# VH-VL binders against Glutathione S-transferase TCHQD (TCHQD), part 8

Target 1, 266 residues: Glutathione S-transferase TCHQD (TCHQD), of Arabidopsis thaliana (Mouse-ear cress) (o80662)
Amino acid sequence: MQLYHHPYSIDSQRVRLALEEKGIDYTSYHVNPITGKHMDPSFFRMNPNAKLPVFRNGSHIILDTIEIIEYLERIAEVSSGIEDATFNREVVEWMRKIREWESKLFTLAHIPDNRRLYVSKFLRMVVIARMAESPDLASAYHRKLREAYDTEDKLKDPGALRRSKDHLLRLLDEVETKLEGTTYLAGNEFSMADVMLIPVLARLSLLDLEEEYISSRKNLAEYWALVRRRPSYKKVIGRYFNGWRKYATLVKTWMFVRVRSLLRKY

## First folded at step 1 (VH-VL)

Design f6 (framework fv_lutikizumab)
Fold by ESMFold2-Fast, scan of step 1:
Structure f6 (fold): chain C 266 residues (1-266), chain A 121 residues (1-121), chain B 107 residues (1-107)
Amino acid sequence: as target 1 above (266 residues)
Amino acid sequence: EVQLVESGGGVVQPGRSLRLSCSASGFTFSDYAMSWVRQAPGKGLEWVAYISSSGGYTYYPDSVKGRFTISRDNSKNTLFLQMDSLRPEDTGVYFCARSVEMATIDYFDYWGQGTPVTVSS
Amino acid sequence: DIQMTQSPSSLSASVGDRVTITCRASQSISSWLTWYQQTPGKAPKLLIYDASSLESGVPSRFSGSGSGTDYTFTISSLQPEDIATYYCQQYNSYPYTFGQGTKLQIT
């Protein structure tokens, strides 16, 4: 089993948390989207939408996060010898509800314009270079180039950003209400619903927004403290989010972009 | 309106192959998991094949596993069922069915009208 | 595999009657159950999902209840157009399985 992922990808974190919680072994391949590795032809052929994660088991390639988790549930059932292991309704409803909030615009809105535009220009140059290197994929790369410009247009729309923030606030209010009566999102046992939510809270922490979104909600704050103590969290997210390791990773990524840009290597 | 139209059914001899198609319209096909469900003459419903929205994974019951292959072409809004090594017990009406969009659980909210398959002795 | 058993296999009733059909799973399915209506020569139509949720556009005389292994489908006041075969289906685990069907007729 192979997973193509990145430590800062929310959906990558979801799949990796599921794998750790289930004790499933896999071969890890790091793909950094800031450096343009997700646009490399070999990766792009597996996933033309160029999103992370990509899960592979032999010839089977699964691209959707919830589909990957469902597949892992089936593997866990076969491995454990327990017939008919399935998601319960409440877990599936939470997973669906949490997935409906998309983090991309929210995350990009919290990055300083000068740094974001520099990286955006670098990534566009990477797409153009890959298009020249692989003419058979030119149409698909051209689509990705158009999507990059569309994203810039959305970032200029204050209504889109406000709607994303309002959606997140409503989601977290529902979570807060549920946590008044339960230890975890779908009851007193950890589930795949928690796997979907934890990376959202980690993203808020990464953006220095804990006070506004998490600490302001008593039950959510207690839940966040609890889930950060799980071994799966420490391995998948925690190692990259403490101050020391967080800055080391960001500095290395920035230096890579700067050096490649200066050398005009894309 | 949501529409699912099956085609490709017919009469075939045991051991032969047949390929069914289902043309989808009125919704974003790539957002939905799809299934095939069959019904033998005068009998009940039997689920035959499932394919996820991306085509990344498939499921089959033991009765058809290894003989039937479900696939999809999201660019053409079309679902397929390749049926190999057909047996008389495969005779029935084959329905194309859509699964609920946002759930990893699978029930069928829209069905096609079905296409008949007869495997003669 | 989860076996789904419906009772009765056939039922005769008069217009205006209250009709009840039951579905029993061989193991707990956690309310992951649907009810379908199939009129002769037509495709099945979804009526109830998640054991008790009414599908949009379906008349309120149809209802479902139950949990664990035992589920019930009710028509509160039978109408002529309700004459059909009704099927339950579990989606708790693969393979998805249907009940054998209950054929509803007019007395």
Scores: ipSAE 0.000, ipTM 0.390, lowest interface PAE 17.8, mean pLDDT 82

Design g1 (framework fv_zagotenemab)
Fold by ESMFold2-Fast, scan of step 1:
Structure g1 (fold): chain C 266 residues (1-266), chain A 121 residues (1-121), chain B 112 residues (1-112)
Amino acid sequence: as target 1 above (266 residues)
Amino acid sequence: EVQLVQSGAEVKKPGESLKISCKGSGYSFTSYWIEWVRQMPGKGLEWMGEIYPGDSDTKYEKNFKGQVTISADKSISTAYLQWSSLKASDTAMYYCARHEYYDSSGYLDYWGQGTLVTVSS
Amino acid sequence: EIVLTQSPGTLSLSPGERATLSCRSSQSLVHSEGNTYLHWYQQKPGQAPRLLIYKVSNRFSGIPDRFSGSGSGTDFTLTISRLEPEDFAVYYCMQGTHWPYTFGGGTKVEIK
């Protein structure tokens, strides 16, 4: 089994947490979307949406995060001797609800405008370069270029950001209420619902928004402290985002983009 | 073989500082929590706190928070327990132990030999 | 914090006899995930504690089969089926289900 992913990708973190929790081995392929590697023709042909993660098992390619997690759940159940795989309704409902909050706009809105615009321009140049290299994919790359400009327009719409923030607040309030009576999101047992939520909380921590969104909610704060102790969290997210490590990783990535842009190597 | 080796016995006066050590070998030191346990003379065992050497994340029992500092140096596979100002009530045997993780918690599987700390005037 | 009450405080027996040690918790030790983090440790004079049984009934590596653990919820038992001379020691139960981790007061098994 192969996984194309990146430590900063929320959906990549979700799949990797699921893999670690279930003890499933896989071959890791790093694809950094900030440096434009997700636009490389070999990856782009496998996933024209250029989204991470991409899961592969032989000839079977799965592109949707929840579908990947469901596939891993079935594999883990079969390996443990369970032939009848069933999904808890509450787990599925939480996974769907959490996925409905889109992190991209929220994340970009909390990055300084000068750095965000620099990276955005760099990524557009990468798309243009790949379009020239692979004329057979020009139409798909042109669509990605158009999507990049559309994202910039949405960032200028204060209503779009307000709706994203409101959606997150409603989601976290609902989580807080559930955690008043349970240890984990879908009950007293850790589940794939927690796998979906943990990267959202990690993203808030990465953006230095813990006080506003997490610490202000007693049960969510206790939950966050609990899940950060899990070995899966420490291996998938903690090694990249604990304390000073989050700043070092961000600086390294930004420096790479700056150097490549100065050298006009796209 | 998994082994935890602690520093030797200490005799101190009230108000003095102290730092004792626990060195792990025979396993991936950064992959396990290290626990500190106190045993006062003739008394039972008391859990004090823990550290994950891989990222220096620490947890303290309420009564020990602010009284001691737990730290680790992963480059030499060593965890530390330190006091800025010792009290006679700190007289005890101090053990370190490795925490084997199982799902949401775990158990202390391997223990150091202990460091006897005597604080008297 | 969770209080673990061990009984009896002292158990005087002869080699070859069966020892039954009790540990009672002030609250259920069943973690919300379904695991019960109750463990048993042996401590001889001048020595560090040694893990005997973890998660109620699992014998740790190298521990003789005369040691067994049982129980559920709040009531747990450590059984030594046939005491050997080296088994005379203090035994502690410990819980890892709730923070902070706590130990029982110990049961001293001494030779009659």
Scores: ipSAE 0.000, ipTM 0.448, lowest interface PAE 14.5, mean pLDDT 85

Design g2 (framework fv_zagotenemab)
Fold by ESMFold2-Fast, scan of step 1:
Structure g2 (fold): chain C 266 residues (1-266), chain A 120 residues (1-120), chain B 112 residues (1-112)
Amino acid sequence: as target 1 above (266 residues)
Amino acid sequence: EVQLVQSGAEVKKPGESLKISCKGSGYSFTDYWIEWVRQMPGKGLEWMGEIYPGDSDTKYEKNFKGQVTISADKSISTAYLQWSSLKASDTAMYYCARLDYGDYEWFDPWGQGTLVTVSS
Amino acid sequence: EIVLTQSPGTLSLSPGERATLSCRSSQSLVYSSGNTYLHWYQQKPGQAPRLLIYKVSNRDSGIPDRFSGSGSGTDFTLTISRLEPEDFAVYYCMQGTHYPLTFGGGTKVEIK
């Protein structure tokens, strides 16, 4: 089994948490979307949406995060001699509810405009360069270029950002209410519902928004402290986002983009 | 074969610095918390603090915060407990233990202990 | 800080007798999940402690069935149904429900 992923990708973190919790071995391939590696023709042919993660087992390729997790759940259950591979209904409902909140617009809105625009321009130049290098993929790359401009337009729309924030607040309020009576999202045992939520909380922490969104909710704050102690969290997220390492990694990525842009290397 | 091996006994004077070690083997050292426990002569067990070697995240019991430093070197699967200036009251047996965590939290295995004697 | 009070401090018994050890918590050890993170450790002279019972009543791998744990909320008991010579040791309860993690003062089980 193979996984194409990146430490900063929320969906990559979800799949990696599931793999660690289930004890499933895989071959790791890092694809950095900030440097444009997800737009390389070889990766792009495998996933024209250019999104992470990509899961592969032989000739079987799965691109949807929930579908990957469901596949891993079946593998883990079969290897343990368990024949019932159906998810608990509440687990599935939480997974889909959490996935409905899209983090991209929210994340970009909390990055300083000068830095965000610089990276955005760099990525657009990468797409244009790839179009020139692979004319057979030009129409698909053109779609990605159009999506980049659409994202910039949404960032100019205060209504779109407010709707994203309101959606997140409602989601976290529902989580807070559920955690009043249970240790984890779908009951008293850790489940794939928690796997879906943990990267959202990690993203809020990465953006320095813990006080506003997490610490203000007593049960969610206790839950966050608890899940951060899991070995899966430490291995998948903690090693990349704890203390000074968080800033060092972001600075290195920013410097790479800046140097490549100055050299006109895309 | 999962085991923790601690450094040997130490005899020190007040004011001296000391660093004792706890080496893990037979498991993925970076995937488990390492706990430190003190036992003063003829007394019970006291939790001092813990470290996650994968990212060096630490938690201390309040009475030990600032008195000792817990660290780890994941490249050699070793955790450390360090004093900058020892006191006679630091005389004790020091144990490291692994936190076996999934949905439950308990200490297993334990190291054999390091006896630290501080006397003038 | 959760205080764990173990009683009695010392139990003087003969091999073959039943030992009953108490651990009382200053606050409920029931986590929001309903789970109770109360564990028992055995320490023999000159040796490191070893896990005996976890989560109130679950015996660790290799622990003989003469050892059993029970209790709820704030009152917990470790029972050794028939003492063997190797069972004479100090027993500690520990709670993992709240930080900081805390141990009881210990109960010494000694030969009469």
Scores: ipSAE 0.000, ipTM 0.416, lowest interface PAE 16.9, mean pLDDT 83

Design g3 (framework fv_zagotenemab)
Fold by ESMFold2-Fast, scan of step 1:
Structure g3 (fold): chain C 266 residues (1-266), chain A 123 residues (1-123), chain B 112 residues (1-112)
Amino acid sequence: as target 1 above (266 residues)
Amino acid sequence: EVQLVQSGAEVKKPGESLKISCKGSGYSFTSYWIEWVRQMPGKGLEWMGEIYPGDSYTKYEKNFKGQVTISADKSISTAYLQWSSLKASDTAMYYCARQGDFWSGYPDAFDIWGQGTLVTVSS
Amino acid sequence: EIVLTQSPGTLSLSPGERATLSCRSSQSLVHSEGNTYLHWYQQKPGQAPRLLIYKVSNRFSGIPDRFSGSGSGTDFTLTISRLEPEDFAVYYCMQGTYLPYTFGGGTKVEIK
């Protein structure tokens, strides 16, 4: 089993938390989207959407995060040989609700404009260079270029950010209410619903928004403290978000992008 | 009961400062945007700006930026609209309103309104 | 800035009659997600505005069935099928698709 991922990708964190909680071994491949590695032709042929993560087991490739998690649940439970592996209704509903909040626009809005625009321009140059190198993929790369410009348009729409913030607040208020009566999101047992939520909270912490979104909600704050103590969290997220490591990867990535851009090497 | 209660009418002279209030109750104040709308005597509605009280993030309509300051104190569920130096042209009814959320199905719609604060600026 | 043009400016009608109010936008109000954030408000003399219709055609909680909204893109209509005495007011359309939020100039529905 192989996983193409990045430590800062929310969906990558979700799949890695699921793998760690289930004790499933896999071969890890790091693909840094800020440096444009997800646009390399070999990876792009496997995943034309250029999204992370990508899960592979032999010839079977799964690109959707929830489908990957469902597949992992089936692997974990199939040895029991009694029933089809299925999520209970509440777990599935939470996973759907949490997935509906898209983090990209929210995250980009909290990055300084000068650095975001610099990286955005670098990534567009990478796409253009890859189109020239691989004419058979030109149509798919043109789609990616169009998506990059659409993202910039959304970032110029303050209404889009407001709707994203409103959606997140509603989600967190609903989580706060549920946690008043339960230890975890779908009851007193850890589930894949928690796997979906934990990276959202980690993203808020990474953006220095913990005080405003997490600490202001008593039950969510207690939940956040609890889930950060799990071994899966420490291995998947804590390793990269602990102390100086939180900034080391970002600084290294910014340096790489600056050097490549200055040398016009895409 | 969900409601927004605004401070009382004000009569001021040009050059004076003023701070009017909008207090929310019956809902999670930090979870909804607060909007400010001006209505000059006998005229229509003009959006002035907004604040998200949870982090005090503000947006202004361009003609009001620098003319007024929008702020909020989440500890007392109150939003504010403030002038450092009033002008006669600031004479108007000022409304605060709550914006609906994504889950209600009417984001960007102003579902709950304050009763209004009449501000009169004259010599 | 999106300009919303309401017509007519004044509509003089008797109780029991149908009122049809127009709101036209300077550009399409369809958001990239597919929703159209065009809302209607009612303002009675001496009172704050009240939300009537949101996203073109949805009645807000407590609003009577005689109020209906329709339209798409740039052309929108508020209809009051049978005017009651309490319906004589000024009606405003508002767009929430783009910042800054903008209101139409209003249509005054007055008793004939």
Scores: ipSAE 0.000, ipTM 0.441, lowest interface PAE 14.0, mean pLDDT 83

Design g4 (framework fv_zagotenemab)
Fold by ESMFold2-Fast, scan of step 1:
Structure g4 (fold): chain C 266 residues (1-266), chain A 121 residues (1-121), chain B 112 residues (1-112)
Amino acid sequence: as target 1 above (266 residues)
Amino acid sequence: EVQLVQSGAEVKKPGESLKISCKGSGYTFTDYWIEWVRQMPGKGLEWMGEIYPGSSDTKYEKNFKGQVTISADKSISTAYLQWSSLKASDTAMYYCARGEYSSSWYEFDYWGQGTLVTVSS
Amino acid sequence: EIVLTQSPGTLSLSPGERATLSCRSSQSLVYSEGNTYLHWYQQKPGQAPRLLIYKVSNRFSGIPDRFSGSGSGTDFTLTISRLEPEDFAVYYCMQGTHYPLTFGGGTKVEIK
């Protein structure tokens, strides 16, 4: 099994947490979206929406995060001899509800404007270069270019950011309420619903927003402390978010983008 | 248009219970916090606490926690502030206001007209 | 708890004059994302407060251009460039950055 991913991609973290929790081995391929590698024609042909992660098992390619997790559930069930197990409806409902909150606008709004705009311009130049290189993919690359400009427009719209923040607050309030009666999101057993939520909390921690969004909610704060103790968390997220490593990774990526931009190598 | 309408003035004796209301209209009630603010006669504004009606999650200023109860009924777009046993020191004007989470965090953009509570023997 | 100190307590001016109101915070009001959640409210006698300025310098809907806010970190100012008769009121600053939410003690703008 092969997984194309990046340590700071929320959806990549979701799939990797699922793989670790289930003990499923896979071959790891790092694709850094900040450097534009997800726009390379070979990767883009496999995944025209240019999103991470991409899961592959032989000739079978799965692009949707929830579909990948459902596939991994079936593999784990078959391996364990569980013939009549069905996916829990509450687990699936939480997974879809959590996925409805899109982290991109929220994350970008918390990055310093000078760095964000520089990277945004670099990525647009990469798309333009790839479009010229592969005319057969020009229509799909043009769509990605339009999406980049749409994202910049949303960042200038206070109403769009307000709606994103309100959506997150409503989601976390529902989580807080559920955790009053249960240890995990869909009951007293860890499930794929928790796999979907953990990277959201990790993103808030990465942006130094833990006190506002997590610590202010008693049950969510206890839950966050609990899930961070899982071995899967340490391997997938913790090793990249642990103070100094977080800073070093961001500096390396920024320097790479600056060097490539100065050389006009897109 | 957005409006918050509060219940009428109350005159009570020490030890009595009281529940005052704040009814929202002209917006989606469950998408905004309702803030409660006290103003003692001739004094300034004091934040008491808040509720998010969509989840019924509450936050209280520490000196008001246990002294009052904040609740909401989203089916009728109404928030409540309640005392189990009033004291003379509870005499004040009580305002409700709508709290918004945009990038401005907790701006109180629309206010109720206030409910005057007088507690005397 | 964050303490907001407003000065002066009372400001006596004539219509047409410029009013400058100060609000100082006991600690920084800059949130982790870089925004500053300092808001200004106006309260006329017998009325509920009204939002004037949010996030230091943004005028709320319907607020005249003569009202402006400025400042950063711990020092904030509300300016009324040319007082109108309806502007004589009590003005409160409020911080939304940290719990508990707190108000300043108010500045009364009164006719000289």
Scores: ipSAE 0.000, ipTM 0.380, lowest interface PAE 19.9, mean pLDDT 82

Design g5 (framework fv_zagotenemab)
Fold by ESMFold2-Fast, scan of step 1:
Structure g5 (fold): chain C 266 residues (1-266), chain A 122 residues (1-122), chain B 112 residues (1-112)
Amino acid sequence: as target 1 above (266 residues)
Amino acid sequence: EVQLVQSGAEVKKPGESLKISCKGSGYSFTSYWIEWVRQMPGKGLEWMGEIYPGDSDTKYEKNFKGQVTISADKSISTAYLQWSSLKASDTAMYYCARSYDILTGYEGMDVWGQGTLVTVSS
Amino acid sequence: EIVLTQSPGTLSLSPGERATLSCRSSQSLVHSSGNTYLHWYQQKPGQAPRLLIYKVSNRDSGIPDRFSGSGSGTDFTLTISRLEPEDFAVYYCMQGTYLPLTFGGGTKVEIK
């Protein structure tokens, strides 16, 4: 089994948490989207939407995060000798609801404009360079270039940013209400619904927004403290985001972008 | 209970002004778009435009831009659709509905008002 | 603007029969988020439309499991596996991927 992912990708964290919770081994391939590696032709041919993660088992390639998690749940059940497998509807409903909040615009809005614009320009140059190198993929790369410009337009629209924030607030209020009566999102047992939510909370923590979004909600704050103690969290997220480690990863990524930009190597 | 309640039926003459309302209750009014949809007698549904009450951001379908004004008063959880000068061709059922979006993708109109019938005749 | 073409315009069936309604879009409705914002609404005479299916295949709260949606890209289908008397209505598809939002022309499912 192969997973193409990055420690800072929310959907990558979701799949990796699922793999760790189920004890499934896989071969890890790092694809850093800030350095433009997700636009490399070999990866792009496998996944033209250029999103992370990409899951592969032999010839079977799965690109949708929830479909990957559902697949992992089925193979974990088969591996344990369970022949009749059904998924909890409540878990799936939570997974879909949490997936609907798109983190990209919200995340970019919390990055200083000078850093964000520099990276955005670098990534657009990477797309243009790949388009020139692989004319057979030019149409798909052109679509990615258009999406990059669309994202910049949305960042200039205060209404779009406010709506993204309001969507997150609505989601977290629903989570807070559910956690009044249960330990985890779908009851007192950890589930794939929690796998979907944990990376959202980790992203808020990474952006130094824990006080505003998490600590203000009593049950969510207790939940966040609880899930951070899980071995899966420590391995998938905690090792990269604990204390100084988050700065080390960001510095390395920034230096790569800076060096490549100075050398005009896109 | 989440609901949208619209103002009552209107009978008007060409050239008259009109303002109809759509009041939300049972949910965070400022966190959802209000969509306006027209249905001419015996015809299908036409999207007219929308408003996000939280910041009064509006979008219009091109044929309705300049023909109607969409507004909202978040203090009373009410959206409005207004004509400065009605035409006979404005005779239709007008619905409001709530929706929400993520980067312009709309998650469907899950709650609808009962409709306001507007009749314009001389 | 996106044109949604529904077929047939009218479908005459008896209770207990299967209804299959088509909606075709003039271009792909896949959003950059990976979601496909194609929704189905039911309208009974004298009533407001009601959401049945959102994002191609998800049933809205309270919608019976005899209603199902399927499709991808430009071709979408609403299926009612076994028609009940209350299902005779006009059905509309609607796309939310692009502004302006657009509706199909509707398919009237009427009793034979």
Scores: ipSAE 0.000, ipTM 0.428, lowest interface PAE 16.7, mean pLDDT 84

Design g6 (framework fv_zagotenemab)
Fold by ESMFold2-Fast, scan of step 1:
Order: sequence, then structure tokens, then C-alpha cells
Structure g6 (fold): chain C 266 residues (1-266), chain A 122 residues (1-122), chain B 112 residues (1-112)
Amino acid sequence: as target 1 above (266 residues)
Amino acid sequence: EVQLVQSGAEVKKPGESLKISCKGSGYSFTNYWIEWVRQMPGKGLEWMGEIDPSDSYTKYEKNFKGQVTISADKSISTAYLQWSSLKASDTAMYYCARHDSYYYGSGEFDYWGQGTLVTVSS
Amino acid sequence: EIVLTQSPGTLSLSPGERATLSCRSSQSLVYSEGNTYLHWYQQKPGQAPRLLIYKVSNRFSGIPDRFSGSGSGTDFTLTISRLEPEDFAVYYCMQGTHWPLTFGGGTKVEIK
């Protein structure tokens, strides 16, 4: 099995947590979206939405995060000799509810405008360059270019960010209420619902928003501390968010964008 | 062999700063959280807080938050407990312990340091 | 916070006798996948604590089989079937189910 992903991608972290929890081995391929590698023709042909992660098992390619996780659950259950997989509606309902909150706008809104605009400009130039290089994909690249401008427009809309924050607050309030009676999101056993939530909490921590969103909720704070102890968390997320390592990754990415932009190489 | 070695005994005056250490060896230091436990003379054990050395995430018992600082330097497999201004009431034996991950049994302090005696008197 | 009450405070026995130590929690300690994170530690004078029993009834590596743990929910027991001279020590229960982590007040097992 192959996974195209990046350590900072929330959906990539979800799939990697699922793989780690189920003990499934895979070949790892890093695709850095900040440097535009997700727009390279070879990756773009595999996923025209240019989103991470992409999961592959032989000729079977799965692009949707929840579908990937469901596939992995089925594999793990069959490997354990289970004749018929038991569908858990509460797990699936939590997974879908958590997926409904889109992290992209929220994350970008917490990056300084001058740096965000610089990277956004660079990524648009990468798309334009790829469009010229691969005429067969020009229509799809044109759509991605249009989406980039739409994202910038949403970032200028204070109402869009407010709605995203309100959505997150409502989600976390529901999680807090559920955790009053259970150890994990869908009961007293760890499930794929937790796999969906953990990267959201990690993103909040990465943005230095832990006090505002996590520490203010007693049960969520205890949950966050508990899930950070899991070996899957340490391997998938903790390894990349360790003080200096976080800084090093961001500096390397910024220098790459800076150099390529100055050289007009896209 | 798994071992946690703590720094030596300290005798301090009220108002002085202090930093004691707990060095892990014989295992992957970043795979386990480090716990700090206080034992006042003739009293029982009190959990103070913990740190995940892999990302320096800390969790404190509320009464110790702001009174002490827990930190770790994973490059030398060492965790620290620090006071900016000691009080006579800080006189105690301080233990560090290794906390197993969720995979192996979360909540168990499987190996302990030998303890650091801190005496604060005028 | 969870309060762990240990009884008796002191237990005076002779070598070869059975010791039964109690630990009661103010709330249920069932957590994480049905596991109960109630652990027992031994501390001898001048020494660091040593893990004896983890998750109610599991004996830690190297711990003699005369030590056993039992219980559920809020009531837990540590049993030493036949006291050896080296078993005279203070025993603490600890819960890892809820944060903050808490210890019981200890039970001192001493020579009669």
C-alpha cells in the first residue's frame, strides 16, 4: 500500500493515524503542498482536486479520507478473521460531523497576510507553469487557479472566518458534552471518530490556540492529554511538532519558495 | 537496563532558584512521558505533573502550576523540575518516574529515579 | 479530583502472615476500553517507590507471585499471601484514570 501525504495535512494525519492504529504497513510518499508539489502532473493526474492524502493499493486509488479509513477498517477486520464487519453508526456520524468543519480557511486566517499572499502568489505561478507544460490538463489547472482566487476572496470576508470559528466552537462543545460520559468520542473504546478529531486538536495546538479551544473545556483537555500518549500520535504528529523540528520544517519550506520565486522557476 | 538518574541533594534558602534533573538511559527517551512526584517529610506521594519529551507538552496538577516549571531536553535524555523562588514548604523528596505509553499500559509509573532531596531553610 | 482512601493506615503483622490492604476511590476508575488504571506501589524507608501491580491485577515484571491485586469500580485490594521480611514497607495505590493523577495516603505494613 502507498500513501501520498504531508505531515502538516490534517487529512493526511487522519489516514496515517488509522494506518498506525491498525498496524498496516505502507510506502510513504511526501508531497509538500506549500511548494506546489501537489500540482505536479504525475500527482495531479492521480488526483485532479490536488488534495492530500491519496491512498493506493495496487490499481485501487481512494481519494476521500473517510473512504480510505473505512477501507482500512475493512482490511483490519478481515485480517483478524472477522466474517462480517460490524457497522458502527455513531463512529460514522462523528467522522462525518468532524469532516464538515473545514480547516483550510481557519488555518490560513491565522497566517500573517504578507507571508500568506507571498506563498499564494508563488502557488498560482506554479499552476500557470504546469498549465503551459501539460496542455492535456490545462482545463483542470485553470479550475485550480480559479479556486485559489476564490480562497483569497473568502479570506477577505470577515463573516466567513467568523462562521468557521462558530462551527468549530459548536463542534467542540458537542465533543465536550459527549466526553462527560465516555473516554473516547464514540464510547469507551478508541475508534476512527477519534482519528478524525485528533488532527483538529493538533492543528489548534500548532496555531497556539490550545488555551482558547482545548484547555477551556475540562473533558476535552483530559481527552487531548490522553490521546497524545498513543504511539500512533507520537509517530504521526508528535514527531513533527517537536519544538525545533516544527521550526526547521517551516524555514526549509519558506526558503524553497523564496529561492524558486526569485529565480522565476515554477 | 532502563534507569532514571536524578541530580544530587540540594540545600537552599527561601527565595533562591533551583533546577533539578532526571536523566533517562537504556530506552528511547521520547517514547515515554516523565512524571514528577513530591513526598514531603513523613508524608505520602503527590503527583505534580508530567511532560512528553517528544514535544515538551506539559500537564500540571493545578496547585503546582505556576509554582514549578517542568521541561525536557531530549538531545541529552534529561527532564527538569525548576523553581524560580523556593519556599520552606518546598522541602521534600522529589521523584521522577517513567510513564508507559497507552500502547503498553497508560497510567503506570514503571521505573522511578532514586529521588532528589531538596531542603529549604533559613 | 479523585480521592483514594487507603485502609488500614498501619498493619502490624509477623513474617509468614497474610496482609490485605484496601484502596477505595471516590469515583469509578473504569476508563479507556474498559480498563481500570489502578496501580500499587511499594516504598521502603530511604528508597524510591517500586511498581508492584498495574491495572488492578497485573503483576509487574520481577514481582513475586505472593503479591496479587483485585477489585473493581471503586473498591480495590492488594494481598500479600505470605509476608517476607523484605515486604515490610509502605504501600500506595494510585489512579491513572482521571487527571490529575492521584495517590492514596499509604498503608504502612510493619513488624509486630
Scores: ipSAE 0.005, ipTM 0.455, lowest interface PAE 13.9, mean pLDDT 84

